# Ledger of designs, part 2: VH-VL binders against Small ribosomal subunit protein mS42

Target 1, 220 residues: Small ribosomal subunit protein mS42, of Schizosaccharomyces pombe (o74379)
Amino acid sequence: MSFQQRFARALDVGYKNFLSKDAVRNIFAYDNHLRGLVQKECKIHQTPYRVPSDLMVQSASDPARANLFNYSSQLVNHDFFFSGLISPERPSADADLGAINLKPGIDASFGSFGELKSQMVDVGNSVFGDGWLWLVYSPEKSLFSLLCTYNASNAFLWGTGFPKFRTNAIVPLLCVNLWQYAYLDDYGLNGKKMYITKWWDMINWTVVNNRFQATRIESL

## First folded at step 5 (VH-VL; framework fv_solitomab_arm2)

Design d3 (from s1a with heavy chain S57Y D104R)
Fold by ESMFold2-Fast, scan of step 5:
Structure d3 (fold): chain C 220 residues (1-220), chain A 123 residues (1-123), chain B 106 residues (1-106)
Amino acid sequence: as target 1 above (220 residues)
Amino acid sequence: DVQLVQSGAEVKKPGASVKVSCKASGYTFTSYYMHWVRQAPGQGLEWIGYINPSRGYTNYADSVKGRFTITTDKSTSTAYMELSSLRSEDTATYYCARGPRYYRFWSGYFDYWGQGTTVTVSS
Amino acid sequence: DIVLTQSPATLSLSPGERATLSCRASQSVSYMNWYQQKPGKAPKRWIYDASNRATGVPARFSGSGSGTDYSLTINSLEAEDAATYYCQQYSSYPLTFGGGTKVEIK
């Protein structure tokens, strides 16, 4: 199922109170452009075409394929961002059930969900230039934390989800896109705080909890 | 008032090269992509490439197969296309057209067009 | 490449009649524009993002559609509407145009 097919409703109607239809369409147009660039890089470097996550991992150690890495990483980041949002078809109560399960861990790491929100808004607003803000989990420390990555960089390569790259032993659970193409049209240059504040209300905590629960089996 | 003004008609022999200019006015030249579209006599429209004037990034259609180059001169707000190894099937009217604004990728496609430059390739 | 198929190729109608032009994409697209082109002139963007009229376009023109099926409707044709109309997708590169529908006034 293509990226556009999986998020067809968001393209049609946007995310109410968060991203206009135009903003979603602009992000998807950039996504499609990056897919074309990935195809070109694969041909240039005689790299077999695979899904973006595989290409990202495959190219990560090769400076000669830095463009392939950047383009595929950004595609992975797009998917992770959108798959963490609740459907444009009205927020369901089920989206918040995951927050109940996450509460003990969030309280231990940040003090409360309210404090996590405040920290994400402040940290995200402080990012200079383009990047991504992540909520990550460390199984070894049993702690949630925030991570910033810049440009097309991501939290996946340094987390436990990628066996080849386990340096920081973190698992990404959630991210927000802090590139200007994501927020400028709806929020303006000075609107990053409001953008992140509105994004918070769109988080699908059940998805976040499912990602978190997947880490628990390996923590034995 | 936005305008795109192209250079005059060209007649070339097969194997020659042609260079067409497109001078932009009425907006910030580096904020919008510039595209090129051609139309053979009595035929439809064919997209052949673009340039991002801010960064110099280009993308070309496979149909022009390594014979096509787009450049810009930011100081004069002018875009150029150059097509080499000309063939009879390159006979067309060539249009420049304004693409999307940076940060609004693919929004506002071809809201303004140049008047067209006729390129005739004949023996 | 995404192929756009326009139908009919030619539409000959009298003033006051309604014209409906179809544009079908070989795969789902999110962005579709329509251009009006008169003989010897550059195309003019007529409808953008499927349904929005460009500045100066008369209210009798409307666009609709999503996915693979798009249409341009002219309610009550005028003589000045005689032109070729092209659809164009910009969901992915390469950008592609339909073959055009020529609207003729009898």
Scores: ipSAE 0.000, ipTM 0.442, lowest interface PAE 15.2, mean pLDDT 85

